VHH binders against Profilin-1 (pfn-1). Designs and how they scored, part 141

Target 1, 132 residues: Profilin-1 (pfn-1), of Caenorhabditis elegans (q9xw16)
Amino acid sequence: MSGWNAYIDTMTAAAPSIKRCAIVGAADGSVWARTEADNVFKASEEELKTFVALFNDVTQVPAKGADIEGVHYVVPRTEESLIFGKKENTGFFAVKTKSAVLIAVYEGPNEVAAQVRKAVESMQTYLNNAGY
Key: E = the ipSAE of ESMFold2; O = the ipSAE of OpenDDE; V2 = 0.75 times the mean of E and O plus 0.25 times the DockQ between their complexes.

## First folded at step 18 (VHH)

Design wi16 (from wg70 with E109D; framework vhh_6fv0_2; at its last look DockQ between E and O 0.96; V2 from the best seeds 0.74)
Fold by OpenDDE, look of step 18:
Structure wi16 (fold): chain B 132 residues (1-132), chain A 123 residues (1-123)
Amino acid sequence: as target 1 above (132 residues)
Amino acid sequence: QVQLQESGGGLVQPGGSLRLSCAASGFTFSTYDMYWVRQAPEKGLEWVSTISYTGSNTYYKDSVKGRFTVSRDNAKNTLYLQMNSLKPEDAAQYYCAKWYDLLTGSFGDFDSRGQGTQVTVSS
């Protein structure tokens, strides 16, 4: 078990409505850690490469949306280091750190989404402070 | 007004059991993941357990796995923590919360937790 897997476990414990999540390299979308077993994060390398590249210009993302695990999400808005999307009662939060992108796919109402966002952003802050 | 009221704490011997309850009001309980946290004397706040808004997913601190069980009744707006095989190191003030940051050990809002219930484990 890599050190990055511990962060996956922390995020899922912090926001149990996360269905799947991953930590990937910000530069190339390489998977550093992901949920496993019944909740395997299934995004392809090519898809992740494309996804992390969205952070190069987040202003354009709302116009075209974002794809994760073959699912297209509407992106209402973006922030400099935050991309989030919605599809019915599901969605995702993706945050960029110095060297990584954290992606969490969730299912639930808006209140649950808020908790997921907090968990992901908390991890973002922690990793940034740690130099990652 | 958001209200969380913990109850069920008390004094038990090692190996004993307690069942904590948290009565929630002032918000849509069934749409929130809920948390149990505790604070022992001379220790900081520590996460104990999390349960998803539907109750389908549960997570536990390693030291309580197999002994504690979190559950909820959304129809009654109540969160539960069944604590079995209690140990002296489980003694603490237990809180339920709408949010808890597992990394920083902090609550998001001042009203996101209750007043707590005291658990004491002693022979």
Scores: ipSAE 0.568, ipTM 0.807, lowest interface PAE 0.9, mean pLDDT 93
Fold by ESMFold2, look of step 18:
Structure wi16 (fold): chain B 132 residues (1-132), chain A 123 residues (1-123)
Amino acid sequence: as target 1 above (132 residues)
Amino acid sequence: QVQLQESGGGLVQPGGSLRLSCAASGFTFSTYDMYWVRQAPEKGLEWVSTISYTGSNTYYKDSVKGRFTVSRDNAKNTLYLQMNSLKPEDAAQYYCAKWYDLLTGSFGDFDSRGQGTQVTVSS
């Protein structure tokens, strides 16, 4: 399988305030690619399995929030294929494609958050159009 | 009204240097990641560099890495691109932008970029 890591590189270059990100399987949370080395995306397999299952009913997520990398986030609202969370000046965006969930953790103001959302949604569209 | 104004382009010989500037107004410059994008004649848009809102994270297209340096001065609302060791392949109209979609190769909204500044490299 060529180049899932290239999609990680594209997301971080597209939104440089992303601190860590990953592409994981929508069914089981298995990691297809992630940021590595000094900025490794460090969510466990168990945590990712629980996280991707949130997409089975996104309407229940705001009441309980979401955990990523052992950090608990407030989820103000969701959309059919989007969960996002906030904690102080950090947050995450997660979007679901046909086969995957894209997760991006960022730090910055709301304007940066909007740019991160655009980057992850562009990749969501790209992967969906490619059949993933 | 978002406004971005590029300047600093010109004619240089291969191996020469130019410093591009982008003056920003009509939005809070210091809260946006920023982008440099270029377009050669009869070619599509090509991403060049991205810089985070604080200036702490920078990314470059492989072909310019080591030769170009992106920076910003948030107190002056100005984005910069220092271009060294210029090659004929770098000749293009250069744009600064508030957004650029690396996958679709577009700015999205028309007010996301300036009018550009021309860089010409020839000997």
Scores: ipSAE 0.779, ipTM 0.893, lowest interface PAE 0.8, mean pLDDT 92
ESMFold2 (binder alone), look of step 18: mean pLDDT 83; pTM 0.835

Design wi3 (from wg70 with T58K; framework vhh_6fv0_2; at its last look DockQ between E and O 0.65; V2 from the best seeds 0.00; counts 0 for: pae O 5.7 > 2)
Fold by OpenDDE, look of step 18:
Structure wi3 (fold): chain B 132 residues (1-132), chain A 123 residues (1-123)
Amino acid sequence: as target 1 above (132 residues)
Amino acid sequence: QVQLQESGGGLVQPGGSLRLSCAASGFTFSTYDMYWVRQAPEKGLEWVSTISYTGSNKYYKDSVKGRFTVSRDNAKNTLYLQMNSLKPEDAAQYYCAKWYDLLTGSFGEFDSRGQGTQVTVSS
């Protein structure tokens, strides 16, 4: 678990526009690591359970959006292992690995969103290659 | 196309100072977080500092905290790294980047990176 915290720190450092991050189990939404202190990731276990289940059928997510930390986001589109949402100048990127879901909530203009996506996808690739 | 050009490197004695600059073009600089990374001989690429697109948030490698200061001038599309109290272990090729990969320690794929500027610290 302590190792997962390091990945949270890595994501935070990679994109300051990322406000909060979490690494959760893909199967049940259990929190493996999350940002703490001033940028504590606030999603409940129940919410995360619901969220990770979205990956079971991503095609339906744009129609209903996604909720993270009690905030409802519009989901313009999805990919097989990628769900992202927007709300004003905020948004999130969530990617699914073999065993985990990585979530990054960000604040900033659209250009910042691109960096956030790359950060999360980079982590996704790394963890997949590592077997996670 | 994205272009980054680092400058300001040189040879200094231990305890000396340098100020690196990175001129950016080809993208909306003011909307991107920017990074400093470095690569020393026989070492992998390592992260040094990050500054948010507004400049409001700054992050540093532990070993440079208190000595290095990152800043930016969005009106000039320029990123800076003030390096004080330089140590021999700070010697490296320094790069600015729009994106870097912190995950593997080797920084595999960059969205953009310049040619770098050499920092040498020697008595």
Scores: ipSAE 0.020, ipTM 0.286, lowest interface PAE 5.7, mean pLDDT 87
Fold by ESMFold2, look of step 18:
Structure wi3 (fold): chain B 132 residues (1-132), chain A 123 residues (1-123)
Amino acid sequence: as target 1 above (132 residues)
Amino acid sequence: QVQLQESGGGLVQPGGSLRLSCAASGFTFSTYDMYWVRQAPEKGLEWVSTISYTGSNKYYKDSVKGRFTVSRDNAKNTLYLQMNSLKPEDAAQYYCAKWYDLLTGSFGEFDSRGQGTQVTVSS
């Protein structure tokens, strides 16, 4: 939806070390909005469907890792509605709302990762409070 | 102790320029994304600009795009805001911060920002 692109803009402005991000449907991984142009979020429909299904039981994810944009990440920990993936100096945070999964791929040190996490969790809270 | 010290504010005519500086200490400046936020009297906090830890990604509130430039010098632990073509609407207390929540409009922790520097734009 065109209104969802404003949330992508807010995420990238809130955490400028995000390289790419997307908002996808929690049930099927359908893309509601994503970074575009030179920073296209390039995950396939099949990959996203598999990815959002990880939230059905996050406790099993550390053993498997997670794939996004064809990149395999180790998953050191999860929380009920959050998956953190790491590969070298890059990583992702993904959070689930009632209707959506927010995915942010970043590059930077742990301090930047903490800022990215705060931005995605703030948006998670906002969308949940709005009924999404 | 995290410290952020803004400077460079002052009185300027419409159309004039100012360069704000933010000196950082008590944390590893080069590993944090940084934020400029302002507050005019009787108004809430207003996000102005964000810059990534390397300086490679920069974002601006629409009303300041093309007029303001954020930058940083990680060797000097200093954040900058070059403000050109200043307008009366830009008059505010300007804060630099190591975090600002664009959705809630808050700095969160008290150690996230400095004390601010005043920018006044008069005819």
Scores: ipSAE 0.786, ipTM 0.898, lowest interface PAE 0.9, mean pLDDT 92
ESMFold2 (binder alone), look of step 18: mean pLDDT 84; pTM 0.844

Design wi4 (from wg70 with D101N; framework vhh_6fv0_2; at its last look DockQ between E and O 0.84; V2 from the best seeds 0.77)
Fold by ESMFold2, look of step 18:
Structure wi4 (fold): chain B 132 residues (1-132), chain A 123 residues (1-123)
Amino acid sequence: as target 1 above (132 residues)
Amino acid sequence: QVQLQESGGGLVQPGGSLRLSCAASGFTFSTYDMYWVRQAPEKGLEWVSTISYTGSNTYYKDSVKGRFTVSRDNAKNTLYLQMNSLKPEDAAQYYCAKWYNLLTGSFGEFDSRGQGTQVTVSS
């Protein structure tokens, strides 16, 4: 794999029900790579700065939910490095690595959600092991 | 309980075509993204193609793009791989799977795949 765009391509190929995804800086939400063209990931930099700050204290997130791409999600539960959001038949998984946050927005049933989580966590592990 | 059974392999000349099928049972096929993976004896596991649960999104390893087409029929619980313009380097055991980790090159879970079907390409 090469370049940050290659990681976006790998994630969408690994979990093809991901509709949009991005890799953003954990400190400031700056976009390192995202899905583009017909599947543009549309979150603003201001929205992303707010979103990545949720990882500063994930215990507060279930009480208020999370917004990404202007969509409000219920957050049933969090882990120290993972936020799962749900709205109807869509959802997101976001995971934090050493220096980045991976965000994957998917559409599909719970079985697909489990596959998306596996893909996102595999990339989380890969980037952490690579020093990111 | 989960069962995936591949079929349609065989011996073909270079440039030939084969259509692989994967019959699924013991789980709700239409709610899973699906994967084609192959294994040549010297190279280990290699991802070939991925298809979303609706069939609307498909992805291919670069070396097969344009030659292979993945599809699914959710009414028949069947996954397909149409392989055209076959080359000797495509010879492998082909597996369909409920999961494949593209980053580690592994299936992960024991019930994630079938037993495979052999594709042999020789003149």
Scores: ipSAE 0.749, ipTM 0.882, lowest interface PAE 1.0, mean pLDDT 91
Fold by OpenDDE, look of step 18:
Structure wi4 (fold): chain B 132 residues (1-132), chain A 123 residues (1-123)
Amino acid sequence: as target 1 above (132 residues)
Amino acid sequence: QVQLQESGGGLVQPGGSLRLSCAASGFTFSTYDMYWVRQAPEKGLEWVSTISYTGSNTYYKDSVKGRFTVSRDNAKNTLYLQMNSLKPEDAAQYYCAKWYNLLTGSFGEFDSRGQGTQVTVSS
């Protein structure tokens, strides 16, 4: 298990309503770690490349939404290093660190979404402090 | 207001069992993932277990896997922790919480936990 896999495990343990999650390179969308087995993160390389590029101008993302694993999500708003989307009872949080993008796809009500956000942003802070 | 009240702690011998409960009120319990954490003497807070809002997903600290089982009854607004094969190193004050940062070992400023219940393991 790579060091990055440990962070996947930490995020899923912190927010069990995460269905799938991944840590990818911010520059090119390359997968560094992801949930595996029954919860394998299934986004393609090309899709991830496109997704991480959204962080180049987050202001435009609400107008067009975001796609993850072939699913289109509505993006209500964005922050400088945060893109989140919703689709019915599902959604995602994506945060950018210095060198990575953390993506978590979840299922549940708004209260659960808030917990997922906390987990992802906590990891963001930790990795930023670590230089990643 | 949010209230969490832990109970079920006590004194047991090594190898014994306890079942902790956490009564929740003041929020929609069934829509929150819930956490068990503990603090032993001279140690910091440590994560023990997490359970999803539906109870479908559960996660455990490695040292308690196979011995502890987290569950919940959303109709009763109650969180449980079945602790079997207890060890002296399991002795701690146990807390339930709406959030716990597994990286920093801290609770959120606006997140709630109970007063805790004491678990003692001694022969």
Scores: ipSAE 0.742, ipTM 0.876, lowest interface PAE 0.7, mean pLDDT 94
ESMFold2 (binder alone), look of step 18: mean pLDDT 83; pTM 0.835

Design wi5 (from wg70 with L103M; framework vhh_6fv0_2; at its last look DockQ between E and O 0.01; V2 from the best seeds 0.00; counts 0 for: pae O 8.1 > 2, placed apart)
Fold by OpenDDE, look of step 18:
Structure wi5 (fold): chain B 132 residues (1-132), chain A 123 residues (1-123)
Amino acid sequence: as target 1 above (132 residues)
Amino acid sequence: QVQLQESGGGLVQPGGSLRLSCAASGFTFSTYDMYWVRQAPEKGLEWVSTISYTGSNTYYKDSVKGRFTVSRDNAKNTLYLQMNSLKPEDAAQYYCAKWYDLMTGSFGEFDSRGQGTQVTVSS
């Protein structure tokens, strides 16, 4: 669709445990880019709209959890621009930039979470500095 | 060996107060977000409160907001939950738990909790 696909590839490559990624509009959950081909990011725009709205009040998210791709994740805590969740050997990290939400869904042992977080936060910093 | 030991539970009347404590050992307490969870009879385990590793951020279940206060003393490796204005629906076994290590970025297990302390609210 756009140059945003390059960022998807970058995030996916940054952590082998990352399975699927998406870059969506922070305002409406519109998909700017997502992992495709063998491992498609499957969240609908309606679901994403609901998801990005969680950032309007992150303090409530641990109480209700978060849904991505039809999967319900437990959210242990949140930060102003960070929502992350876990389900069994899977999880996600979602970070908010000025205008976007970056989502990475990962699979693996708990130890891989650090690398996944680093990947999405690095991209967050990059995009923020770029004005996005 | 990770150890979490809850205490402070008991029987109180509606409107009463309790202060729960959780003594932690076997891990670097100051690097972990800590959680309070509870399980009432015939209900599943539910999240009650979270406090960040520094204590700077706190989160609460809606039903306990304004009544419960989570805090921690990292020097004493202790987690606290002040419970005021207790209601019958607050009755449960309360557990402290660790999950996320902010220093390493790794997730712990949500079931990494102590034996719990019983809170009963009855007139």
Scores: ipSAE 0.012, ipTM 0.304, lowest interface PAE 8.1, mean pLDDT 87
Fold by ESMFold2, look of step 18:
Structure wi5 (fold): chain B 132 residues (1-132), chain A 123 residues (1-123)
Amino acid sequence: as target 1 above (132 residues)
Amino acid sequence: QVQLQESGGGLVQPGGSLRLSCAASGFTFSTYDMYWVRQAPEKGLEWVSTISYTGSNTYYKDSVKGRFTVSRDNAKNTLYLQMNSLKPEDAAQYYCAKWYDLMTGSFGEFDSRGQGTQVTVSS
């Protein structure tokens, strides 16, 4: 899947405070691409299946939070196709496209979080426009 | 008022070096990831490098890897680009930016970048 790996490279270059990220199938959480090597995105198959299912009803997510890579995050609020979580100085942004969920785990202050969100949403728009 | 001021451009021979600086003010520089972007005559904007807010993560366009080094000094609110082994294809106006959208190839907001500094490579 060399084409999908290029999108991972673009995401990390676009928002360099992203520590790990992945593109997973929206239906089943299968990994299409992820950060690798010493920065491996480490989420189990079962965790990802549960995670992508959160997008079936985002209104229920703030009450229980979300788990990624075995880490529990508070989800203060959601948007129709976006879930973001916070834990101390780290967080994640996840967005759903037609076929995929993009997940970016970052570390940094609110200003960095806003930059990560912009990068993730720009990729979301691109993939949706391309039919994914 | 966000201000970014690039400097250090000039004329160099192929194989030469330049160090660009970007002085930042009007925002908390140390809490933003930062970007170097360039534009050659009659060309679109081209991403060059990014650096995380701490300086711990750096990324480069493939064609400049090993030749260019991005760095920052958060105490001086300054972003740097050390350019070595310069080639004619590196000639461009170089911008530092608070944001650059790699997917759309645009700065987005008005206050996202400086006025630029010119790099010319010729004998």
Scores: ipSAE 0.813, ipTM 0.907, lowest interface PAE 0.8, mean pLDDT 92
ESMFold2 (binder alone), look of step 18: mean pLDDT 83; pTM 0.832

Design wi6 (from wg70 with S106N; framework vhh_6fv0_2; at its last look DockQ between E and O 0.92; V2 from the best seeds 0.81)
Fold by OpenDDE, look of step 18:
Structure wi6 (fold): chain B 132 residues (1-132), chain A 123 residues (1-123)
Amino acid sequence: as target 1 above (132 residues)
Amino acid sequence: QVQLQESGGGLVQPGGSLRLSCAASGFTFSTYDMYWVRQAPEKGLEWVSTISYTGSNTYYKDSVKGRFTVSRDNAKNTLYLQMNSLKPEDAAQYYCAKWYDLLTGNFGEFDSRGQGTQVTVSS
């Protein structure tokens, strides 16, 4: 579990416009690692359970949006292993690996969002290759 | 077209200081997180520092923490790297970039780095 914190640090260093992020179990939303201190990822266990379940049928998510940390985001579209949302100058990227969901909440313009997405997807690829 | 041009490198003695600059053009600089990376002889590219688009968040490679400071002036479209207490192991070609993959060690699709500036540390 402590090893997962290193991946949190890597994602935040790769995309400093990430405000908060977490690595959670894809099956149940259990938190494996998250940003802490001044940037505590605050999603509840129940919320995360609901969120990770969205990946069971991503096609329905744009119609209803997604909630993270009590904030409702509009989801323009989804991909098989990618859910992203927007709210004003903020948003999130969530990617699913074999066993985990990586969630990054960011603040900034679209250009920054693209960088955040790449950071999260890079981690996704890395973890998938590692068997996670 | 996107242009990044690094400058400020040179030869310094151990313990010396340099201030690198990166002049950006061809894109909205103020809307991008920016990166410093370096490549030493016989070594691969390595991440040095990242700064958020507003400059509010900064991150550093462990080996440079406390010695290097990244900053930016969005009005001047310029990225900076203040390097203090330089060590021989800091010698490298330094690049600024719009993206760097900290996991794979490459610039990927967004390879927009400049020609780099050479930093040499020797007594």
Scores: ipSAE 0.769, ipTM 0.889, lowest interface PAE 0.6, mean pLDDT 94
Fold by ESMFold2, look of step 18:
Structure wi6 (fold): chain B 132 residues (1-132), chain A 123 residues (1-123)
Amino acid sequence: as target 1 above (132 residues)
Amino acid sequence: QVQLQESGGGLVQPGGSLRLSCAASGFTFSTYDMYWVRQAPEKGLEWVSTISYTGSNTYYKDSVKGRFTVSRDNAKNTLYLQMNSLKPEDAAQYYCAKWYDLLTGNFGEFDSRGQGTQVTVSS
């Protein structure tokens, strides 16, 4: 027996500087799983719906940035299925799969950010290969 | 050049303890999350523990929770693994690393790890 929560646990173990993360539906931002308890991922349904829609045209995202958990991030660049947001010593990586968007909010220097990106992209590949 | 050097392995009886050390050089140790990974003879790599760059977040493979404690001293560029209540199934070559992919089970394209230190558990 496993559920979507097991993927959240794997992400936090794989990149321990992730502070909060979630797996949400790519079409509507509905929460499939998220970090809970002391590190609750707190984004409204309206915010998540807006956020996942950014993947409809990632080329427009750097001009306006992105909001998650009520925090505004500068988006220095995007790739077809990846958005990187930055604010001070914190940031996020979000990746899109066939059905989902994985969002990981981290704190740390650029070296930690690179480790977080590797973990997020590995999960992206895993979920895509599993049909999600 | 990145260099990681593990030490502190050895022979111990079941139920015994060992403290592994990993001396880091050639990179800014305090800005990397770090990993402990082990490999038993003729087996694949097995994740053991991760620790965030500040030491504030730690994670463990289920079978070692409560027995192993990962820590770091960023002033000394050193990563530690305190291993208590050792079992025969803990016997392995232990590696510290600056990356390990939990989903693919490898150190990635750079293979940034040390040469390892051997832990042997026997009566």
Scores: ipSAE 0.787, ipTM 0.896, lowest interface PAE 0.8, mean pLDDT 91
ESMFold2 (binder alone), look of step 18: mean pLDDT 83; pTM 0.834

Design wi7 (from wg70 with L103F; framework vhh_6fv0_2; at its last look DockQ between E and O 0.03; V2 from the best seeds 0.00; counts 0 for: pae O 6.2 > 2, placed apart)
Fold by OpenDDE, look of step 18:
Structure wi7 (fold): chain B 132 residues (1-132), chain A 123 residues (1-123)
Amino acid sequence: as target 1 above (132 residues)
Amino acid sequence: QVQLQESGGGLVQPGGSLRLSCAASGFTFSTYDMYWVRQAPEKGLEWVSTISYTGSNTYYKDSVKGRFTVSRDNAKNTLYLQMNSLKPEDAAQYYCAKWYDLFTGSFGEFDSRGQGTQVTVSS
């Protein structure tokens, strides 16, 4: 689990707008690593279990939205391994790897969204290539 | 049909002021964050300002902070940009934009913007 913290640090450092990150098990939402200290990722295990299950049928998510850390986000659309949401000046990107879901919560104008997406997708690619 | 119509541009001297307006129709304006972007000659589209759908949060490009103020009137479906202390480098075509459609829009790109209004700053 300690090794996963390095990936959290990498994602968090990718853009100043990224506030909190988590790496969780795709199967059950178990937390493998998360941001700590001043910007603790606060989603509960129950919430994460529900969240990762959204990837089972992403086509239904835009109609329902998604909840992270007790916050409800509008999900404008989805992709097979990508769920993203927005609420005012906040949002999230979540990508699925072979065995994990990577979540990044960001704050700022929508201009920063591209950078946040790039960060999580880069990590997604890396982890997939590594077999995770 | 989504329609955005910018107005209020013009020619001003350095240090002058302009107030841009954007009339929105064809969508539920009050549920969308709105954006001001601009494009100067031979430059790409650049972000200027963002205001949340409720108007409670505003963001600005660093170079316009303290000089520009974004606001909105959801009852009138109108977006505003007050531009003070204008500089030559502010000269551009200014657009109001909607970031995404809640149902069908793409993320990361503006799905709608108007024809723009020209801002020229010259002594």
Scores: ipSAE 0.016, ipTM 0.309, lowest interface PAE 6.2, mean pLDDT 88
Fold by ESMFold2, look of step 18:
Structure wi7 (fold): chain B 132 residues (1-132), chain A 123 residues (1-123)
Amino acid sequence: as target 1 above (132 residues)
Amino acid sequence: QVQLQESGGGLVQPGGSLRLSCAASGFTFSTYDMYWVRQAPEKGLEWVSTISYTGSNTYYKDSVKGRFTVSRDNAKNTLYLQMNSLKPEDAAQYYCAKWYDLFTGSFGEFDSRGQGTQVTVSS
């Protein structure tokens, strides 16, 4: 899916404090595209399948937290289509579209986190409008 | 209140260089990723470059790669764009911003850009 790689490039350019990101299938966590080369998004197939299933009931996620790339994050809040995880000065935003989950792992202060969220939500809207 | 003031534009010959500056105040500059965006007459906004809050990650529109360099000095609250090997196609009003939405091509809900500085390229 060479076209999906362009979305990864756009997301990292849109929020340059994103360290790694991926677009995965909402049903099974299959990787459609991810950051590669020097910043490989390295979550396992099993981990991604578990992760996307969190969106089946986001209300349960704050009690357990979430794991991505073998890192455990505290989840201080969720929204119907968004999970925010935090660990020290790093975190992630994950959003669900009709067909996909977008995951962005970032490093930085709260101001950077807000910019990362805006980038991820903009791509979410773009993909939903395109039918994905 | 947030303020961004671009400067350093001007008239330059093809192949020439300019260094744009963006002075920031009213917010903690060192905690924001920053953006350069340009607009030619009667054209839409065009993303040019993005730089992370530490300056460690930079990204460029393909047509300016190798010619433009974005940088920042967090101690001086200043963002820079070094523009080398300028072409007529680079002529535009250049804006610095706290946010630019690459997916919609806009500055988003809160317009966090300056007034811009004009770059003109002619021989």
Scores: ipSAE 0.779, ipTM 0.892, lowest interface PAE 0.9, mean pLDDT 91
ESMFold2 (binder alone), look of step 18: mean pLDDT 83; pTM 0.840

